VH-VL binders against S-adenosyl-L-methionine-dependent tRNA 4-demethylwyosine synthase (TYW1). Designs and how they scored, part 16

Target 1, 149 residues: S-adenosyl-L-methionine-dependent tRNA 4-demethylwyosine synthase (TYW1), of Arabidopsis thaliana (Mouse-ear cress) (q8rxn5r50to198)
Amino acid sequence: GKIFFISQTGTAKALAQRLHELCASNDIAFDIVDPHSYEPEDLPKETLVLFIASTWDGGKPPKNGEFLVNWLGESAEDFRVGSLLLSDCKFAVFGVGSRAYGESYNAVAKELSSRMIGLGGLEMIPVGEGDVDDGELDRAFQDWCDGVI
Below, E stands for the ipSAE of ESMFold2; O stands for the ipSAE of OpenDDE; V2 stands for 0.75 times the mean of E and O plus 0.25 times the DockQ between their complexes.

## First folded at step 23 (VH-VL; framework fv_burosumab)

Design Z1 (from V4 with light chain D32E; at its last look DockQ between E and O 0.80; V2 from the best seeds 0.69)
Fold by ESMFold2, look of step 23:
Structure Z1 (fold): chain C 149 residues (1-149), chain A 123 residues (1-123), chain B 106 residues (1-106)
Amino acid sequence: as target 1 above (149 residues)
Amino acid sequence: QVQLVQSGAEVKKPGASVKVSCKASGYTFTNHYMHWVRQAPGQGLEWMGIINPRGGNTNNAQKFQGRVTMTRDTSTSTVYMELSSLRSEDTAVYYCARGPYRGWLPEYYFDYWGQGTMVTVSS
Amino acid sequence: AIQLTQSPSSLSASVGDRVTITCRASQGISSELVWYQQKPGKAPKLLIYDASSLESGVPSRFSGSGSGTDFTLTISSLQPEDFATYYCQQFNSYPTFGPGTKVDIK
């Protein structure tokens, strides 16, 4: 499996490391991946993908994930692949956001979920919604992790 | 090298179903999408749909939506096409076919074809 | 869906003749068109892809041209083994096929 972190300030990356440790303690092997160094054209070969993604201002992904997010969107609109592309892929998404952003709250995580579903991926659990400002991020993350594992 | 071998001819009554098989060899089965195309006697060709054998997701031509089911068995490298509620207009030769890729992206034209399976629907 | 027409629907020609078959798309398809040859009782055989690229093992007397909506298959010097029906097919969208052109050798 692969754990992708999409992170501006390192919060999503730290959560990805925690998820990796939780999975390892349950004998579930994952690679932690910076999407900047990942070739998106390899994604159709993945069978299990987890995303931990923060939302940048204006609803934009952090730069390290921008290419992957855009590639997913373009692929979802291509008739040749569409819902065929991720036919054997299960996934889950946890978002790191802030309700102070209003409509942009966890926009990147919601976009990822929508695009992965449109590409034929099977969503394991609903998008996890973390809020960095409400003091409950750690608990929301743990609850999401429990659902994934 | 690449070979697509289909099941034998079928004769069916209207309202029945038919299931045609296509066994692939000479390549990694799960790396290539498979298409189905049919041709009524003396007529042109008609694309029916596509299956990704990795995971089994399909996309069927709108004309056949609700009547065609495509499946695969990765252990035998075989795809199946089942057409239900048969009508006389479904009398045709049914082909499985495989297309090339441009990189990772499948192109929707066909350089490998099965030998064809004649399905005759008559009362 | 993108409709393809072909002209002529049939023709008869002598060995050595130059044969031209046209295919017209109902909308622009760039160069995303292929040509097949089909002999009676056989599966189609790919001749030309990307409008003008010759498939491996296809004799050089076959050529394709065109872009957009108008496409041509040419057989520069017809041979006895070339009697068949020829189909165009677009892959700019979900595949659709032309109605075919039957070529008979006199």
Scores: ipSAE 0.652, ipTM 0.857, lowest interface PAE 1.2, mean pLDDT 91
Fold by OpenDDE, look of step 23:
Structure Z1 (fold): chain C 149 residues (1-149), chain A 123 residues (1-123), chain B 106 residues (1-106)
Amino acid sequence: as target 1 above (149 residues)
Amino acid sequence: QVQLVQSGAEVKKPGASVKVSCKASGYTFTNHYMHWVRQAPGQGLEWMGIINPRGGNTNNAQKFQGRVTMTRDTSTSTVYMELSSLRSEDTAVYYCARGPYRGWLPEYYFDYWGQGTMVTVSS
Amino acid sequence: AIQLTQSPSSLSASVGDRVTITCRASQGISSELVWYQQKPGKAPKLLIYDASSLESGVPSRFSGSGSGTDFTLTISSLQPEDFATYYCQQFNSYPTFGPGTKVDIK
């Protein structure tokens, strides 16, 4: 499986590493992947994908995830692929955001989920939502991890 | 050489279902999308839908949505097309047809065809 | 859906003749058009892809041209085995076929 981190300040990346360690402690092997270095065309080869994604200003993805998110969107809207792109690809998304941003709260995580579903992915559990301002981020993440692992 | 060998002719009553098989050989089965195209007697060709290489997802023509089901069995290199709620207008030769791909993208034309399966729907 | 028309619907020709078949799309489809040959009781056979690319194994007497909305299939010198029905098909959107052009013996 792959653990993708879409991170601006490092929070999402740190959570991804935590998830990776948690998986390892349970004898579950994952690769931590920076989307910036990942070839999106390899995504159809994946059977298990976990996203830890922060939402940046204006509801946009951090720079390292911009290409992947856009690629997913374009692919989802392409009549040629759409839901054909992924098959038997289980995925889950955890969002790192702030409710202070209103409608943009965890917009990237929600978008990732929507697009992955649109591409034929199988969502394991609903999008996890973490708020960096409410002091409950760690708990929210742990609960999400418990649902995934 | 690429070969697509389809199952034999079928005769069905209206309201019944038909399942046609297409066995592929001569290439990497799991690399190519597969399409289904039908042709009514003396008529033109009509695209029905596409199934991805891994066999988990399909896109069907709007006309057949809810009535057609495409599946794949990688262990036997066989693709299946099931059409339900048959009506007389479904009488046609049904073809499986391999779709080329460009990179990871399917191309919606057909480079190899099965020999066709005649399906007759009559009361 | 993108509609394709063909002209003529049928024609009669002799061996050695130059045959031209036209396909017209209801909207621009770039070069995303293919041509098939179909003989009675047989499946279609791909002849040309991307409007002008000759499929492997297809005789060089077959050629395709055009882009946008108007396309042409040409058989430079008709052979006995070329009497058949020819279909154009676009793949710029979900596939649609032309109605076909039957090439008969004069």
Scores: ipSAE 0.643, ipTM 0.867, lowest interface PAE 0.8, mean pLDDT 96
ESMFold2 (binder alone), look of step 23: mean pLDDT 93; pTM 0.946

Design Z2 (from V4 with heavy chain R102K; at its last look DockQ between E and O 0.74; V2 from the best seeds 0.67)
Fold by ESMFold2, look of step 23:
Structure Z2 (fold): chain C 149 residues (1-149), chain A 123 residues (1-123), chain B 106 residues (1-106)
Amino acid sequence: as target 1 above (149 residues)
Amino acid sequence: QVQLVQSGAEVKKPGASVKVSCKASGYTFTNHYMHWVRQAPGQGLEWMGIINPRGGNTNNAQKFQGRVTMTRDTSTSTVYMELSSLRSEDTAVYYCARGPYKGWLPEYYFDYWGQGTMVTVSS
Amino acid sequence: AIQLTQSPSSLSASVGDRVTITCRASQGISSDLVWYQQKPGKAPKLLIYDASSLESGVPSRFSGSGSGTDFTLTISSLQPEDFATYYCQQFNSYPTFGPGTKVDIK
């Protein structure tokens, strides 16, 4: 499996590391992946993918994930692949956001979920919605982790 | 050597269904999409749809939406096409076919074809 | 959908003749065109892809040309084994096929 972190300030990366440790303590092997160094064309071969993604700069993905997020969108619109691409891929997404962003609240996580579903991926659980401003991020994350495992 | 070997000819009555198999060998089955194409006697060719054998998702031509079901069994490297509510116009040779890739993207033309399966629909 | 026409619908020619078959698309398809040969009772065989690229194992007397909407298959010196029907197919979108050109050897 792969855990992708899409992070600007390190919060999503730290949560990805916590998820990796939790999986390891339950004898579930995952690689933590910086999407900047990942070849998106390998994604169709992945069977289990977890995203921890923050929303930044007007609803945009952090730079380390921008290429992967754009690639997913372009692939979803290509008739040759579309919903066939990720047909053997289970996934889940946890978002790191703030309700202060209004309509941009966890926009990247919601976009990732939508694109992965459109490409034929099977969503394991609903998008996890973390809010850095309400003091409940850690609890939301743990609840999401419990649902994944 | 890539080979696609299909099940034998079928005779069916209108309203029945038919299930044609296509066994693949000589390559990694889950690495290539599989297409189905048909040809009525003395007629041209018509694309029916595609399956990704990795996971089994399909995309069917609009003409056949709701009537065609494609499945696969990865343990036997076999794709199946089932056509329901058969009519006399469905009398045709049915081919499974495989296409190449340009980089990571599948191309929708066919360098390997099964031998064909004649399906005859008559009263 | 992208419609393909072929000309002529049939022809007869002698061994050694140069044969030209055309395919026209209802809209631009760049070079996203292939040619198949089909003999009676057999599956189609890929001859040419990307409008002009010869498939491996296909004799060099076969060639393809064109782009956009107009495409040509040429057999430079017709052989007895070239008796067949020839189909073009576009892959710029979901596949559609031309109606075929039947080539008989006199």
Scores: ipSAE 0.658, ipTM 0.859, lowest interface PAE 1.1, mean pLDDT 91
Fold by OpenDDE, look of step 23:
Structure Z2 (fold): chain C 149 residues (1-149), chain A 123 residues (1-123), chain B 106 residues (1-106)
Amino acid sequence: as target 1 above (149 residues)
Amino acid sequence: QVQLVQSGAEVKKPGASVKVSCKASGYTFTNHYMHWVRQAPGQGLEWMGIINPRGGNTNNAQKFQGRVTMTRDTSTSTVYMELSSLRSEDTAVYYCARGPYKGWLPEYYFDYWGQGTMVTVSS
Amino acid sequence: AIQLTQSPSSLSASVGDRVTITCRASQGISSDLVWYQQKPGKAPKLLIYDASSLESGVPSRFSGSGSGTDFTLTISSLQPEDFATYYCQQFNSYPTFGPGTKVDIK
């Protein structure tokens, strides 16, 4: 499996590392991956994908995830691809955001989930939502991890 | 050489279902998308749908949505097409047809065809 | 859906003749067009892809041209085995076929 971190300030990356360690402690092997260095065309080969995704200004993805997110969107809207791209690819998404941004709260995580589903992915559990402002981020993440692992 | 060998002719009553098989050989089965195309007697060709190489997802023509099911068995290199709620208008030769691809993208034309399976729907 | 028309619907020709078949699309499809040959009781056979690319194993007497909305299949010198029905098909969107052109012996 792959753990992708879409991170601007490092919070999402740190959570991804935590998840990676948690998986390892449970004898579950994952590769932690910076999407910036990942070839999106390899995604159809994956059977298990976990996203830890921060939402940045304006509801946009951080720089390291911009290409992947855009690629997923374009692929989902291509009549040739659509739900044909993924098969038996289980995935889950955890969002890192702030409710202070209103409609943009965890927009990237929601978009990732929607597009992965559109591409034929199988969502394991609903999108996890973490708020960096409410002091409950760690708890929210742990709850999400308990649902994934 | 690429070969697509389909199951034999079928005769069905209206309301029944038919399942046609297509066994592929001569190439890497799990690399190519597979399509289904039908042709009514003396008529033209009509695309029905596509199934991805791994066999988990399909995309069907709107006309057949809810009535057609495509599946794959990797262990036997076989693709299946099941059409339910048959009606007389479904009488046709049904073809499996291999789709080329560029990278990971499917091309929606057909480079190799099965020999066809005649399905007759009559009361 | 993109509609394709063909002209003529049928034609009679002799061995050695130059045969031209036209396919027209209801909207621009770039070069996303293929041509098939179909003989009675047989499956279609791919002849040309991407409007003008000859499929492997297809005789060089077959050629395709055109882009946008108007396309042409040409048989430079008709052979006995070329009497068949020819179909164009677009793949710029979900696949649709032309109605076919039957080439008969004169």
Scores: ipSAE 0.640, ipTM 0.866, lowest interface PAE 0.8, mean pLDDT 96
ESMFold2 (binder alone), look of step 23: mean pLDDT 93; pTM 0.948

Design Z4 (from V4 with light chain S93N; at its last look DockQ between E and O 0.74; V2 from the best seeds 0.00; counts 0 for: pae E 2.2 > 2)
Fold by OpenDDE, look of step 24:
Structure Z4 (fold): chain C 149 residues (1-149), chain A 123 residues (1-123), chain B 106 residues (1-106)
Amino acid sequence: as target 1 above (149 residues)
Amino acid sequence: QVQLVQSGAEVKKPGASVKVSCKASGYTFTNHYMHWVRQAPGQGLEWMGIINPRGGNTNNAQKFQGRVTMTRDTSTSTVYMELSSLRSEDTAVYYCARGPYRGWLPEYYFDYWGQGTMVTVSS
Amino acid sequence: AIQLTQSPSSLSASVGDRVTITCRASQGISSDLVWYQQKPGKAPKLLIYDASSLESGVPSRFSGSGSGTDFTLTISSLQPEDFATYYCQQFNNYPTFGPGTKVDIK
């Protein structure tokens, strides 16, 4: 499986690393991946994908995930691809955001989930949502991890 | 050489279902999308749908949505097309047809065809 | 859906003749057009892809041209084995076929 981190300030990246270690401790092998260095066309080869995604200003993805998120969107809307892209690909998404941004709260995580479903992915559990401002981020993440592992 | 060999002719009554098979050989089965195209007697060609290389996901023409099911068996390199709730206008030769691809993108034209399977629907 | 028309619907020709078949699309499809040959009781055979690219194994007397909405299949010198029905098909969107052009012996 793959763990993708879409991170601006490093919070999502740190959580991704935490998840990676948690998986390893349970004899579950994942590769932690910076989507900036990932070829999106390899996504159909994946059977298990986990996203830790922060939402940046204006509800946009951090720079390292911008290409992947856009690619997913474009592919989902392409008549040639759509739900044909993925096959037996289970996925889950955890969002890192702030409720202070209203409708933009975890917008990237929600978009990732929507796009992955549109591409034929199987969502393991609903999108996990973490708020960096409420002091419950770690708990929220742990709960999400318990659902994934 | 690429070969697509389909199952034999079928005769069905209205309301029944038919399942046509297409056995592929001569290439990497899990690399190519497969399409189904039908042709009524003396008529043109009509695209029915597409199934991805690894199976599991399909995209069907709107006309056949809810009535057609496409599946793949990688262990036998066989693609299946099942059409339910048959009616007289479903009488046609049904073709499996391989789709080329560019990278990961399917091309929606057909470079190799099965020999066709005649399905007759009559009371 | 993108509609394709063909002209003529049928034609009679002799061996050695130059044959031209036209395909017109209801909207622009760039070069996303292919041509098939079909003989009675047989599956279609791909002749041309991307409007003008000759499929492997297809005789060089077959050629395709055009882009946008107007396309042409040309057989420079008709051979006995070329009497068949020819279909254009677009793949710029969900695939649709032309109605076919039957080439008969004169």
Scores: ipSAE 0.674, ipTM 0.876, lowest interface PAE 0.8, mean pLDDT 96
Fold by ESMFold2, look of step 23:
Structure Z4 (fold): chain C 149 residues (1-149), chain A 123 residues (1-123), chain B 106 residues (1-106)
Amino acid sequence: as target 1 above (149 residues)
Amino acid sequence: QVQLVQSGAEVKKPGASVKVSCKASGYTFTNHYMHWVRQAPGQGLEWMGIINPRGGNTNNAQKFQGRVTMTRDTSTSTVYMELSSLRSEDTAVYYCARGPYRGWLPEYYFDYWGQGTMVTVSS
Amino acid sequence: AIQLTQSPSSLSASVGDRVTITCRASQGISSDLVWYQQKPGKAPKLLIYDASSLESGVPSRFSGSGSGTDFTLTISSLQPEDFATYYCQQFNNYPTFGPGTKVDIK
C-alpha cells in the first residue's frame, strides 16, 4: 500500500507518519510517499492508496502534490481512460484544512476524492475533514484512522 | 504470439440473451484493455465498449447501455460479453479486439482481433 | 459523434492498377485515423495507423496520407490478394468507422 502526504508546512506529513506507525502497530506495512517524487502513471498499479492532504492559500494544493492532483484531473477527462484507470484501487482521503478558508475548507481533499472516484477508484470511507483551528484535529484524524483500519 | 479465440456461433430468438467469450493468450491478460466491436451482415463496424481486465470496470457505448454486460475471468484470461433483450437487428458478427498503447495511454484502434462470433437472432 | 464518409463506396480495378480511397471526417481529427482491410468471413486487418504509418508486415504498396478531415489510402499496384473491403476508423474520440469501400476485380 501507499500513504501519500500533500503538505505545505508539514502537518499532513506528520499525520501520514502517525498513520504509518498505527498501521505498523497492527502489522500492516505501507510506504510513505512524497507525490513530488512519484510517477503518477504508476498509480493504476496500486491496489491500496491513502491520502493525507492539506489545503492551502486560495484552495490550492501544496506544491509537492500539485502535479499529481492536476494529472488526476486531466486523466479523469480523457475518454481513453476515465473510470477504467483505477479499476482495482481502493483509497481513502483525510483532509487537513481550516474553516478560516470558508468555501475552500479541505478543497484539495474533496477534489482528490472526486478525481479518484471518477477514475474508478473505490472509496473506503468518506473524506475525513480535519480543521487545524478547532482543537479537534487529532480526534477527527483518529476517528478516520479507525475507519480505515 | 498474441491470440484472441472466441466461442462458437449462436442462434437466438428475440428477447433472449447471448454470452460470447474471448480467450486471450500470448501476453499478460490484465495489462491490456479489451474491446468489443460488431458487424451486421454486409454492413460496417460498430464499437460496443471496453473492459479493463484489471478490476473489471467497463465503459459501454451509449447505444448498448443497459443491454450489454462485460465481465472477465483472470484465472482463464477470458473476457465475456453478454447482450440481452435481443432483436433481429442484433444479428451480427461480434469481435473482441485489443489496441496498442502510446506510452501509458491506451489507443482506441485495434491491431489484434478475435476470429469473430456470428450471432443470429430470428423468430 | 465524429462521422466518417468514404469515397467511392465501391470500385472495380485490374491487377496492377493504382487505387485511391478517400475518407472524410465531420470534424478535425488530427492524424488519428487508421485503415483496415477486411476479406469475406475474416476479421479486419490493420494496415495503416496515425494516418500514414505502415503496420508491421503490411506490404509497402499500401500507403496513407492526410491530416485534419481529409485522408487517403493508396494501393500503388493492386495485387490479387488486395480485393477486399477497406474501412477507415478514427480514434480521436470513441471509435467510429467509415462505411467501407469495396474493391472488386474487373
Scores: ipSAE 0.687, ipTM 0.865, lowest interface PAE 1.0, mean pLDDT 92
ESMFold2 (binder alone), look of step 23: mean pLDDT 93; pTM 0.947
OpenDDE, look of step 23: ipSAE 0.641; ipTM 0.867
ESMFold2, look of step 24: ipSAE 0.422; ipTM 0.797
ESMFold2 (binder alone), look of step 24: mean pLDDT 93; pTM 0.945

Design Z5 (from V4 with heavy chain N57K; at its last look DockQ between E and O 0.81; V2 from the best seeds 0.63)
Fold by OpenDDE, look of step 23:
Structure Z5 (fold): chain C 149 residues (1-149), chain A 123 residues (1-123), chain B 106 residues (1-106)
Amino acid sequence: as target 1 above (149 residues)
Amino acid sequence: QVQLVQSGAEVKKPGASVKVSCKASGYTFTNHYMHWVRQAPGQGLEWMGIINPRGGKTNNAQKFQGRVTMTRDTSTSTVYMELSSLRSEDTAVYYCARGPYRGWLPEYYFDYWGQGTMVTVSS
Amino acid sequence: AIQLTQSPSSLSASVGDRVTITCRASQGISSDLVWYQQKPGKAPKLLIYDASSLESGVPSRFSGSGSGTDFTLTISSLQPEDFATYYCQQFNSYPTFGPGTKVDIK
């Protein structure tokens, strides 16, 4: 499996590392991947994908995830692929955001989920939502991890 | 050499279902999308739908939504097309046709065809 | 859906003749057009893809041209085995076929 971190300040990346360690402690092997260095065309080859995604200003993805998110969106809208692309890809998304941003709260995580589903991916559990401002981020993440692992 | 060998002719009553098979050989079965195209007697060609290489997802023409089911069995390199609620207008030769791909994207034209399966719907 | 028309619907020609078949799309389809040959009782055979690319194994007497909305299939010198029905098909959107052009012996 792959753990993708879409991170601007490092929070999502740190959580991805935590998830990776948690998986390892359970004898589950994952690769932590920076989307920036990942070829999106390889995504259909994945059977299990976990996203830890922060939402940046204006509801946009951090730079390292911008290409992947855009690629997913474009692919989902392409009549040629649609839901055909990710037939055997299970995935889950955890969002890192702030409710202070209103409608943009975890917009990237929600978008990722929507696009993955649009491409035929199977969402394992609903999008996890973490708020960096409410002091419950770690708990929220742990709960999400418990649902995934 | 690429070969697509389809099941034999079918005669069905209106309201019945028909399931046509297409066995592929001569290439990596799980690399290519497969399409179904039909042709009524003396008429043109009509695209029915597409199934992805691993058989987990399909995309059907709007005309056949809810009435056509495409599946594939990797272990036997066989693709299936089932058409339900048959009507006389469904009388046609049904073809499986391999879709090429460009990069990772499917192309919606057909480079290899099965020999066709005649399906006759009559009361 | 994108509609394709063909001209002529049928033609009669002799061996050695130059044959030209046209295909017109209801809207621009770039070069996303293919040509098939179909003989009675047989499945279609791919001849040209991407409007002008010759499929492997297809004789060089076949050629395709055009882009946008107007396309042509040309047989430079008709051979006995070329008497058949020819179809254009676009794949710029969900596939649609032309009505076909039957090439008969004069």
Scores: ipSAE 0.519, ipTM 0.840, lowest interface PAE 1.0, mean pLDDT 95
Fold by ESMFold2, look of step 23:
Structure Z5 (fold): chain C 149 residues (1-149), chain A 123 residues (1-123), chain B 106 residues (1-106)
Amino acid sequence: as target 1 above (149 residues)
Amino acid sequence: QVQLVQSGAEVKKPGASVKVSCKASGYTFTNHYMHWVRQAPGQGLEWMGIINPRGGKTNNAQKFQGRVTMTRDTSTSTVYMELSSLRSEDTAVYYCARGPYRGWLPEYYFDYWGQGTMVTVSS
Amino acid sequence: AIQLTQSPSSLSASVGDRVTITCRASQGISSDLVWYQQKPGKAPKLLIYDASSLESGVPSRFSGSGSGTDFTLTISSLQPEDFATYYCQQFNSYPTFGPGTKVDIK
């Protein structure tokens, strides 16, 4: 399986490391992946993918995830692959955001989920929605992790 | 090397269903999408749809939505096409077909074809 | 859906003749066109892909040209084994096929 972190300040990366440790303690092996170093054309071969993604600047992904997020969008609209591409892939997404951004709150996580579904992926649980400003981020993340396992 | 071998001819009555098989050999079955194309007697060719054998997701041509079901069995490297509520206009030769890739993207033209399966719908 | 037409619908020609078949698309398809040959009782055989690229094992007397909406298949010197029906097919979107051109040898 793969855990992708899409992170500007390191919060999503740290949460990905916590998820990795939790999975390992349950005998579930995952690789933690910086999407900047990942070849998106390998994604159709993945069977289990977890995303921890923050939202940046007007709803945009952090730079390390920008190419992967854009690639997913382009692929979802290509008739040759579209809903066929991730036919054997299960996934889940946890978002790291702030309600101070209004309509941009966790926009990257929500877009990522929508694109993965449109590409044929099976969403294991609803998008996890973390808010860095409400003091509940760690509880929301733990609840989401419990649902993934 | 690459070979697509289809099941034998079928005669069906209107309102019945038919299930045609296509067994693939000479390549890794789950690495290539499979298409179905039909040809009515004395007529041209018509694309029916596509299956990704990895996971089994399909995309059917609009004309056949609700009547065609494609499945696969990875253990036998076989794709199936089932057409329901048959009518006389469904009398045709049905082909499975495979296309090449441009990079990682499949192209929707066909360099490998099954031998064809004649399905006749009559009373 | 992208419609394809072919001209002529049928023809008869002598061995050695140059034969030209046209295919027209209802909208631009770049070079996303292929040509098939089909003999009675057989599956189609790919001749030309990407409008002008000759498939491996296909005789050099076959050639293709065109882009956009107008495409041509040419047989430079017709042979007896070229008796068949020829179809164009676009792959710029979900596949559609031309209605075919039947080539009979005199």
Scores: ipSAE 0.632, ipTM 0.847, lowest interface PAE 1.2, mean pLDDT 91
ESMFold2 (binder alone), look of step 23: mean pLDDT 93; pTM 0.946

